# VH-VL binders against Beta-1,4-galactosyltransferase galt-1 (galt-1), part 4

Target 1, 206 residues: Beta-1,4-galactosyltransferase galt-1 (galt-1), of Caenorhabditis elegans (o16374r189to394)
Amino acid sequence: KMSICVPALFGNGYDAKRIVEFIELNTLQGIEKIYIYTNQKELDGSMKKTLKYYSDNHKITLIDYTLPFREDGVWYHGQLATVTDCLLRNTGITKYTFFNDFDEFFVPVIKSRTLFETISGLFEDPTIGSQRTALKYINAKIKSAPYSLKNIVSEKRIETRFTKCVVRPEMVFEQGIHHTSRVIQDNYKTVSHGGSLLRVYHYKDK

## First folded at step 1 (VH-VL)

Design c09 (framework fv_canakinumab)
Fold by ESMFold2-Fast, scan of step 1:
Structure c09 (fold): chain C 206 residues (1-206), chain A 122 residues (1-122), chain B 107 residues (1-107)
Amino acid sequence: as target 1 above (206 residues)
Amino acid sequence: QVQLVESGGGVVQPGRSLRLSCAASGFTFSNYAMNWVRQAPGKGLEWVAIISYDGSDEYYADSVKGRFTISRDNSKNTLYLQMNGLRAEDTAVYYCARAPYSGYDFEYFDLWGQGTLVTVSS
Amino acid sequence: EIVLTQSPDFQSVTPKEKVTITCRASQSIGSDLHWYQQKPDQSPKLLIKYASQSFSGVPSRFSGSGSGTDFTLTINSLEAEDAAAYYCHQYYSLPYTFGPGTKVDIK
């Protein structure tokens, strides 16, 4: 079982269509649980309606997360808190958990492999608790249904601040926004890869 | 022993080209992202370019974009920097530096070469 | 581009005294900051990674702290071999940038 944690939303650039595309595409890839953390007071009616639809149909777990005040840097602290909460919700329940935002997608490089097959390969070493992937920017939108990343053009660049992880939740003690900070056992390890088997695509239009 | 050795530097006229090489030994080269960092005489460090472990991604500092090309040959354990349209301000010691990739850390430069001097003068 | 500034630009210190070097980023970079030492006529060497984690083989007198925009490198008791230039480096986003350096000399 694979799940996704979408940490506390920051900034704008998200709309109902982006949310639909995210949920539908990841469901097609075999993601069984999607945890979405958001301050619902800041969402427009269409976004709220869309999230409620998927929550009511058991496609997502929607968690209302509100900070008591807004200052410079508060979103960073909010994201870290929601990442921690989501990690704990998946411990003992989910085999692999991905941490990505609505504009980010984990996609296998080998098109004949499913996402689960790709991830299982990356975690063949039982001491690996975390896989970290550098992000690639994409300069094109996913067309309307059927949703697909086929023929999307990307800019070739390494973006370190937007690296994303897939982890075995039971092996991780502390998960950061960019990387896994601490593992449960001393002999567990984290691994980085530049996208040879798995890539993370980020929409440029946010 | 784990090391990086640069070569290809020298004195060149403005507008000409040079190709720098960085030979890696003692470690699995294809597991590391590689960087070029330069230092003008008596000045500080300036990042120039990075290339991913498999060569699929690269990025350049604005000062060299369009003139320099970073590349690698994993079968030869060698990193390259093709420098075209050289200018006086490109005069510097050029270091290659690796970023750990086979572990959870690939962002810092844990191994540096000895550097190779490029002098662009008329 | 993220600009890093360092203070002081030069410091002359008595042996065994504590040295503090500050690095300030033009925007928040979390803990994505590394420190390097460059001795005269030598290549740079990694000292501290991720703002506060000591690199292997680095003497315990070197420590780093800070997050966001303000970072500090401390040499708790300066030794003669510590006369060098010290550079901070951000990896938060491309293009990568270095601070201008702080030169530390011994009196």
Scores: ipSAE 0.000, ipTM 0.464, lowest interface PAE 14.1, mean pLDDT 77

Design c11 (framework fv_canakinumab)
Fold by ESMFold2-Fast, scan of step 1:
Structure c11 (fold): chain C 206 residues (1-206), chain A 125 residues (1-125), chain B 107 residues (1-107)
Amino acid sequence: as target 1 above (206 residues)
Amino acid sequence: QVQLVESGGGVVQPGRSLRLSCAASGFTFSSYGMNWVRQAPGKGLEWVAIISYDGSNEYYADSVKGRFTISRDNSKNTLYLQMNGLRAEDTAVYYCARDSSPYYYDSSGYYLDYWGQGTLVTVSS
Amino acid sequence: EIVLTQSPDFQSVTPKEKVTITCRASQSIGNSLHWYQQKPDQSPKLLIKYASQSFSGVPSRFSGSGSGTDFTLTINSLEAEDAAAYYCHQSSSEPLTFGPGTKVDIK
């Protein structure tokens, strides 16, 4: 019922162990499909092997997004293009689609509720097409896997400027990196919530 | 048990100001958006204003925009409506009502699941 | 703003008869239409949410239907306690708006 879109990834900010952790933790939360967009030319052998394992076992859909050229700043436009492609792949297929990077996790604040229960509650109004979710940063002092399990200290302040979305793909016309830009019908709405019920934990080096 | 109790209504002359309060209990007030809805004697319901759970977003009916201000104090579990430049047509019972869904920053309204008993405001010379 | 109209304005009904109240929106609102009951000298109470879902504790004789621009509230067997005004309300966009109301009396 739920899927994740991981937009275009360029460079070496992640490794095979972080990819494993991302896929396994999201699978445990009830995510049924993860769409991963990568530049295949830039993946090392262990990353390729890991992604092939999960692709062969139908846990992810791996999409090669290789630009014909690379220049400073081009990653931003690559992310918008892959976000659009992923939205279209999920339209008519999944009920809820999340947009986050490998170092970001959607987590219910109320631990007695599943991710699906939390999302269903947030989308109780059937005209809501998008939920924009606040971030909470985890300060990473330990940089070895399992990354999220070793770095459990979060900042108290909630980040509302750089947010991530979960959407009903059939209701969204244009999706941005941090917000939903346009919905498909004039009576559909986009909503922002402050992270009291659902948070995105963003793992960054200090 | 959700309970909302309005107060502050009364008789005022045109052009004067009045502040209404709504005391909330039986739920986590700071998690819910709140509304003011009014009803003129013998007439139907008219939505007045909404405020998000954290007070960061507000929306008003055109009839009161620029004259009324909705606000809240989450530490006191209290919703307010500051009414300035009162007119005869503002005469009504004012209800506070809770949004059905918690944790919205957006001023988008939802169904109103619980209502107070109302407080009467009469604007007359 | 989205304008809601209701029909009839007033209906006097014999006990146990079926009552049908209609609400029409000036533009499509999906199923973001809710029904409230207001008894004399009381505050409104939610009956039906999202066109067809009963609110907790509401008697089964109340039901709602419709989508888009045309909505109906039905009381399948009117009881004396159902004498009240009924209002439709849309939550599709701000400003929130209510219908003008339908008053139901017992004959």
Scores: ipSAE 0.000, ipTM 0.488, lowest interface PAE 12.1, mean pLDDT 79

Design c12 (framework fv_canakinumab)
Fold by ESMFold2-Fast, scan of step 1:
Structure c12 (fold): chain C 206 residues (1-206), chain A 122 residues (1-122), chain B 107 residues (1-107)
Amino acid sequence: as target 1 above (206 residues)
Amino acid sequence: QVQLVESGGGVVQPGRSLRLSCAASGFTFDSYGMNWVRQAPGKGLEWVAIIWFDGSNKYYADSVKGRFTISRDNSKNTLYLQMNGLRAEDTAVYYCARVFEYSSGWDAFDIWGQGTLVTVSS
Amino acid sequence: EIVLTQSPDFQSVTPKEKVTITCRASQSIGSELHWYQQKPDQSPKLLIKYASQSFSGVPSRFSGSGSGTDFTLTINSLEAEDAAAYYCHQSYSTPYTFGPGTKVDIK
């Protein structure tokens, strides 16, 4: 089964509609569980109600997280802490875990393949513990109900500067925000690909 | 203490090569992108190159493309800049600087080295 | 490439006076604009990131504002130690670019 870890970035430029779109699209693609880390004190009422709805329906696991100390401009260790916690929650439970934000979606390039089929292909080599995928920016929002990626219009080429990972959690020792830092065994490997089989779509307005 | 220490600068003739190093300490080096930024005497800052946290991606200023190569060795916590085909206009203090990558874009350059002077003259 | 322009080029200011430096981008860069201070013979130091977020340890007299194409750095009450060059920097896209700098001197 597949799961998603959303690190402690929630509340920065997101709204209830974005949360709904994220959860519904990923559920449609076969994601069985989404772990969302957030400082709930920063959420408005509509966002709290939306998260409660999906938590009550067993689509997400909502984890309240606040940085252990006050440090202006410092969120790196908070991000790593939530990523580490999420990795451990998925070890032995989930076959593939994605690390992406609410405005990012992993989408197969080959339209006839499911997300699971695409990921299984990328992990055909059993020694691969992590796959890193480049972002592709889009300028149109998904408005269909049920939500559909058919209505996305890509304005920009693939942005290789920013990437997101999908991993086999049992093979990863240390996961970073944009990369897998260490694997459990020396013969396990991490690989990067340029978006030929899998892309991450990122909404960027301005 | 988070620190970046540069070395390798000096006086060199046009057309020659130099390799600059930047030794990092006090932080998880392989979690940060690294930059080279230069400053000609009495002039402003000019970005030179960036390398991603894992060395997989690199970008260069047009003025140095094809002549300079940025690289890193995460096992040694060290950043490098190989400078080939040096020209008089490459004379500058070269700084290394770290950068963190957010999902919304690259962060500011929060830690800088002391700089190393490269003088290209006959 | 994104071009950043700064105004003024040079400013000589009496201690305790307010200083305002502007940075304009040739295209919208959202809030991906950062400010650095460079004292003579020293490395640049980060002051403000993402237009308005103070970096740790930076005195409260420094503040930043703006979005899109127009950005401002303000020093509320200039101290002698603030004599330096100030640079804006955009992280929106590569190639990254810096403004030409504003030199602030003490009368």
Scores: ipSAE 0.000, ipTM 0.479, lowest interface PAE 13.5, mean pLDDT 78

Design c13 (framework fv_canakinumab)
Fold by ESMFold2-Fast, scan of step 1:
Structure c13 (fold): chain C 206 residues (1-206), chain A 123 residues (1-123), chain B 107 residues (1-107)
Amino acid sequence: as target 1 above (206 residues)
Amino acid sequence: QVQLVESGGGVVQPGRSLRLSCAASGFTFSSYGMNWVRQAPGKGLEWVAIIWYDGSQKYYADSVKGRFTISRDNSKNTLYLQMNGLRAEDTAVYYCARGPLDYGGNSEYFQHWGQGTLVTVSS
Amino acid sequence: EIVLTQSPDFQSVTPKEKVTITCRASQSIGSSLHWYQQKPDQSPKLLIKYASQSYSGVPSRFSGSGSGTDFTLTINSLEAEDAAAYYCHQSYDLPWTFGPGTKVDIK
């Protein structure tokens, strides 16, 4: 019912362990498919083996993406292109699609509720096509397997400028990096959450 | 019906302090981020500050940072702006403004405005 | 900070004429641009949000378009009550910023 779009991956902040943590934790939350956009030529052998393992086991769809733009300014433009591609892949297939990077997690505030129950509640109004949630920067570590959201040990700051979205793909015409830009019909709504029911945690790992 | 009513404006001398209040009614105040926007006489709009629904996050325009403090009392449905070290260029009508329901500070447009309160800084 | 500029500064228009106001951002802001109307001695009122979405109760003669750095507010057939100052506002990045305004008068 739920999927994740991981737009174009840039930089060297990710390794095989981070990828395993991301996929396993989201699978535990009920995410059925994760779309990952990478430049395969920039991945080390361990990351390639890890992604192939999950792709072979049908937990991810791995998409080799070559950036069409120059490096200066390319992160924003590259991410927008991959976000658009991922939205189209999920239209008519997935009920709820999340947009987050490998260091970001959507987590219910009410711990007795599943992610699907939380999202279903947020989309109770059938005219809502998109939910936007502010990022919370945390200094936390993810413990070794078995992976658990109980490993999130601290919460530091909310970032107003950076938010992440959960959408009904069939109701969205244009999705941006931080918000839904256009919906299919004028009577469809986009709404914002500052973190009262659903939070997006951004890990700092130094 | 949403209502925002500013108060506390007046004439003050440079270097002194003044506290503005904004009384909110007709909505669940504790669920909304709130903003202050000002307008100097005959000039355009200038955004001043934002505060999240629970008071946990605040952001200020560079022109007022270090001198102004935004705060709120959710039990009284009231928004505040404490203005210290006032300068002639702070002379303006101060509006409190509310955006869409976001449970935080992501109020990206202002659908509701108060009537404004005039602050005049003169010697 | 992101700087917004508006053109023209002032225009005087005959009733029923089409009015076009432009807003240019110093960098790309996607569709995170909003338009307000302010009449003398009154508070601003939201007209258009996210470049092109009409706010509830706003007359259909008002429309917005554009993305990135160039945005336009259009009044298809000017009415007497439309004499006002018009401001654009970006919410792409903090601090939020407003354009300097465009004043529209009727002949």
Scores: ipSAE 0.000, ipTM 0.468, lowest interface PAE 13.2, mean pLDDT 77

Design f01 (framework fv_ficlatuzumab)
Fold by ESMFold2-Fast, scan of step 1:
Structure f01 (fold): chain C 206 residues (1-206), chain A 121 residues (1-121), chain B 107 residues (1-107)
Amino acid sequence: as target 1 above (206 residues)
Amino acid sequence: QVQLVQPGAEVKKPGTSVKLSCKASGYTFTDYYMHWVRQAPGQGLEWIGEINPSGGSTNYNQKFQGRATLTVDKSTSTAYMELSSLRSEDTAVYYCARDYYDSSGYLFDYWGQGTLLTVSS
Amino acid sequence: DIVMTQSPDSLAMSLGERVTLNCKASQDVSSYVSWYQQKPGQSPKLLIYGASNRATGVPDRFSGSGSATDFTLTISSVQAEDVADYHCQQYYSYPYTFGQGTKLEIK
């Protein structure tokens, strides 16, 4: 019922162990499919083997995406293209789609609720097409795996600029990197919240 | 010194669009977010949206989504807000304001002097 | 959207008096509240951020306090130059919202 789009091009800041952790933890939360957009030429052998394993086991869909870069504006348009492609792949197929990177996790605030229960609650109003969720930063001081479980102290401040979205794909016309740009009907809504029910934790390596 | 310079006034007819400028100086333009805030005569402040000059990413108040467009010109260190389908209710002073995006605190620490937009027939 | 409600709408004080301005958020905004001073005909100036941190160059007589939904701006000894509208703002979540403002006048 739930899927994740990883819309950014794959960066050198990740390793095979963090990819395993990302896929396994999200699978435990009920995510059925993860769409990963990456430049395969930039991946090391361990990362390629890991992604192939999960792709072969139908847990992820790997999409090779390469774009010649001239300046900052070009990469920005590249990320919007991958976001658009992922939205279209999920339209009519997935009930809820999340947009986040490998170092970002959507986590219910109420520990006794599942991710699906939390999301279903946030989308109780059937005219809501998108939920924008604020970030909490975690400074990753411990380098050994599992990174997310060993680095548990978050910064006090909530980041409201670099938000991440969960959407009903069938209701979204244009999806941006940090927000939903346009819904398909004028009466459909995009909603922003401060993270009282759902938060995104962003892990920083420095 | 940090300076945000805006034109003093603009007069537009209903149904038209306007593009307001905010020229920054005295700092590295791409290191700080730029916000747009308006204030109707005798009323409170209303946030329109923000733009990251480095990447061009924007966040809008949903009330202005589809009518307001925020852009920047890095070569001239100038931020722009375009507002379309103008109504008399859009008559207000429009401010640009700087915000430090790598800080642990959000600070609208420098504001432009404001542009008075009058929308009348 | 988070609604910010300020009270009172206006007040007139004598020089040297202690002034207290209130700001209430419709939802928990933690400590992510700023206060701005706006003198007639001028742009707003940042006074307080993070509920209690004084901005650079702001006189010691200004202080902020509060958390969650209830916030206060205090001027310990009001001066003639403090005549202004005071605005609170939450930056906990989008869209950022301001209160309606409190007008401070001297008797």
Scores: ipSAE 0.000, ipTM 0.427, lowest interface PAE 17.8, mean pLDDT 78

Design f02 (framework fv_ficlatuzumab)
Fold by ESMFold2-Fast, scan of step 1:
Structure f02 (fold): chain C 206 residues (1-206), chain A 120 residues (1-120), chain B 107 residues (1-107)
Amino acid sequence: as target 1 above (206 residues)
Amino acid sequence: QVQLVQPGAEVKKPGTSVKLSCKASGYTFTSYWMHWVRQAPGQGLEWIGEINPSGGYTNYNQKFQGRATLTVDKSTSTAYMELSSLRSEDTAVYYCARGDWELLEAFDIWGQGTLLTVSS
Amino acid sequence: DIVMTQSPDSLAMSLGERVTLNCKASQSVSTYVSWYQQKPGQSPKLLIYDASNRATGVPDRFSGSGSATDFTLTISSVQAEDVADYHCQQSYDYPLTFGQGTKLEIK
């Protein structure tokens, strides 16, 4: 019912351990499909083996994606292209699709509710096609990896300029990296919430 | 009722080791980190370390690294702290405390403490 | 290590007075500060977490404030049952550290 789209992985700021944690943790939350876009020629051997293992065991859908240009400025366009491809793959197949990177986790604020229950509540209004969620950065200084959802420690600050979305794919026409750009019908809505029911936790980059 | 139960007292000679217990009840043992904190008579609180019962991951205060060992027994929902090479300055009340990640690992439930006396 | 310094070491207040307890961190700990109340012969009890949030069941006369290096616990109208040692703690970085405590007594 729920899927994740991980936009193009260029430059490889991730290690194999983070990929394992991402896939296992999201599977525990009820995510049934994870779509990962990457240029496999640019991955190190460990990351390539890890992604192939999960792909071969049907835990992820690994999509080899190579940009036509190798200019620094085109990586943004590559991410938009992979977001569009992923949206189309989920239309008619998945009820809710999340757009986040390997460093990001959608976590319910109410601990007694599952991720699916939280998302279903956010989408009770049938005209809502997209929910935009603010980021919370994780302070990695206190806890060792692997981090379970029960031991995440985060900064109080919420980043509202950079947000992440969960959408009903059948209601979205154009999806951006940080926001839903256009819905299918004029009466469909894109909604922002301040993190009262759902938060996205982001590991700080170096 | 959520509880952490500890023995009342232990008396040990210098140079020996002690293994203190902390039995949890009333909650899912593996869902919370367990912390160990000591308090010498009339003094403040001192953090010893933490353990995640689910994965066995530990972090220690460097002052106790190599002397303190934290373990758990999931089948009995019991946490243990072993302290070796005991010295008189290890005389203190030793608490176990539950860290709640929703409260940024604030210690919301505390054991009643075990008074460890190290003397000859 | 991050050193937490509390002030004053002890104080005696009259019933109904507003009391202010201070806690200073040797470096920024963001808002990762908790306050604990420890009554004579008892284990500590959580009062405040994340600098300013009251724990469940804690009376509203207790409030916390501060960020970065300077933190305050305030009791708006002190009562006899508030006689205790009060401890601040940072959970921003390892090792987790506590202040030395402030003893509150009633005159």
Scores: ipSAE 0.005, ipTM 0.456, lowest interface PAE 14.4, mean pLDDT 78

Design f03 (framework fv_ficlatuzumab)
Fold by ESMFold2-Fast, scan of step 1:
Structure f03 (fold): chain C 206 residues (1-206), chain A 120 residues (1-120), chain B 107 residues (1-107)
Amino acid sequence: as target 1 above (206 residues)
Amino acid sequence: QVQLVQPGAEVKKPGTSVKLSCKASGYTFTGYYMHWVRQAPGQGLEWIGEINPNSGDTNYNQKFQGRATLTVDKSTSTAYMELSSLRSEDTAVYYCARESGYDWGYFDYWGQGTLLTVSS
Amino acid sequence: DIVMTQSPDSLAMSLGERVTLNCKASQSISSYVSWYQQKPGQSPKLLIYAASSLQSGVPDRFSGSGSATDFTLTISSVQAEDVADYHCQQYNSYPWTFGQGTKLEIK
């Protein structure tokens, strides 16, 4: 099974509709569990209601995250901590774990293939612990959310400076925000690819 | 066996351009980013830029943006770096280096380097 | 840009001695540090990546440690073939940057 980890950095540029679209589209792609880290004091009422609905129906796991470090108000440190916690929650539980934000979607390039089929192909080599994929921006001016990921309108150029990962959690020792930092055995490897079989689409608001 | 083969030396006049080659063998050329790094006399290593041989997408150190151009020829598994508007300060050994398959940003195999001398 | 500073600039050791080489980053870079060995007249060779992971084929007398801003390369028992310049590199943030190098000689 597949899961997603969403780190604790939202409330700016997100709303209840984006959360619904994220959960429903990823569920449609075969994602069985989504781990969402939130500082509940910062959420608006509609976002809280939406997240509670999905949590009550066992489609997501909500983890209340407050920065525990004295004098550490930088969200970057918070994201690393939540990524680590999420990796550990998925070790031994899920086969593949994705790390992406609410405005990012992993989508197969070959439209006739499911997400699971695409990921299984990318991990055919059993020594691969992590796959890193570049971003592709999609048109933020689309009024209605796409209900199908097969007809995405995106910018033609791939963004190589920022990437997102899908991993076998049991093979990863340390996961970063943009890449896998350490694997648990010397013979395990992390592979980067330019989006020939799998892409991450980033829905930007501007 | 992975190999990256570069010419030994090039001599150019100031104001001209140079195109350095790096011929790869022993692995799937399009599967790994190729980087260019230079080493000037008395200085450390300096990163110039990277290219995805599969897509042709490039990323440059801002210091070299507009002067360096990275390209590849997939049919010959060869990477190229063209550096324009040469100055005497560009005198250095220029390396091509393959990015590791395990993670981005570090280099598991290096070419032997080309010594570029820029003088009148 | 992240500045990498190595120390000492040079050192001379006797065969069999333990060697410690330092690398300091101007800001936190987690564990995103690699170390390269460059013998006279040769290209750099990867020794360590992710601060502490030994590259395949590199002798186990080489080890790396450190995190955040302070990193160390250790050679537990130096051999004659270890005469080289050693370079650290950060790959936390573009542009990738290297230290100035440490020259290791045998006395």
Scores: ipSAE 0.000, ipTM 0.456, lowest interface PAE 16.2, mean pLDDT 78

Design f04 (framework fv_ficlatuzumab)
Fold by ESMFold2-Fast, scan of step 1:
Structure f04 (fold): chain C 206 residues (1-206), chain A 121 residues (1-121), chain B 107 residues (1-107)
Amino acid sequence: as target 1 above (206 residues)
Amino acid sequence: QVQLVQPGAEVKKPGTSVKLSCKASGYTFTSYDMHWVRQAPGQGLEWIGEINPNSGYTNYNQKFQGRATLTVDKSTSTAYMELSSLRSEDTAVYYCARAEDYGDYVWFDPWGQGTLLTVSS
Amino acid sequence: DIVMTQSPDSLAMSLGERVTLNCKASQSVSDYVSWYQQKPGQSPKLLIYGASTRATGVPDRFSGSGSATDFTLTISSVQAEDVADYHCQQYDNWPYTFGQGTKLEIK
């Protein structure tokens, strides 16, 4: 029902421990598949081992992505290409697709509701194709097993410059890194909200 | 001017149902969640539930789950709360309130003037 | 459910006096607390949200403070129009809960 698209893994800052936490917590929330895009020659041995473990257990789909040429600033286009590929892979297959990085989590505000229940409510209007949510920073260290999002402590204010989306893949024509750029029909809506029902938590790394 | 208008009073017998209205004006109705809160005579405020007027998604205080039903009519910018199986303990002033939010902060502004529901045989 | 307890239940003050109203949560609610003023026969009106942020149009004699479990609403110089019930509310977790209220009267 629900999947996650993780854009191209070209930057520094993600290690095996972060990936483990990300996959385990999202699996706990009901995410059925996580699509991870990797540059074939950029992964260290620890990350390769971790990703292989989860791929072998059918928790993630690993997709090789190599830029066809090298040029300053082209990495941004690589991220957009992987976002587009992931959107297409989920069209007709997945009901709701999230676009977030390894340091970001979508979490229901109502603690008695599941992620799927919360998302289903947000998309009850059938003309809504995309939900855009601002980020809340968290200062907590990476958790180890057993994993739980129950006791998150976040900063008080939201970050509106950087947002993340959950979409109905079949309704989206063009998905950006921070927002849905175009829906397939004029009457389809993209909605922004401040986090009364759903929050996006982002690790604040120094 | 943002306003929430509610009827003044309703009298119902035990075991019946009531449907209270809350008419919004002065803002985009579908952009803000609507909450319902009651206040029994001489007592504090008690949260009943909330509805997203755009999606229709509802969330209820467990105490009212199964008895309260929140709905909206987008064409008239009106929110409704229906409460079934009424008891004398349901006698209270029922308020609707618009929720504003900024990130994780949520507050109720404005509030309707309230409808006094009296449940008596 | 998170229980919000206000103290005192009621108090009477002389005009111009400083008054403090307390609100205690049964568990940490961070700073997700708002205060509402309810004058006799009227609906509640927002005073403070986020524990300390004054709502637009609220006189600066009203201030809020606190975090975690202990919250305070202060009126630096009480006026006749401040006669009302004051309610604290947490919006950290569902269901949202209110304190029982503090009644403020003028001597």
Scores: ipSAE 0.000, ipTM 0.461, lowest interface PAE 14.3, mean pLDDT 80

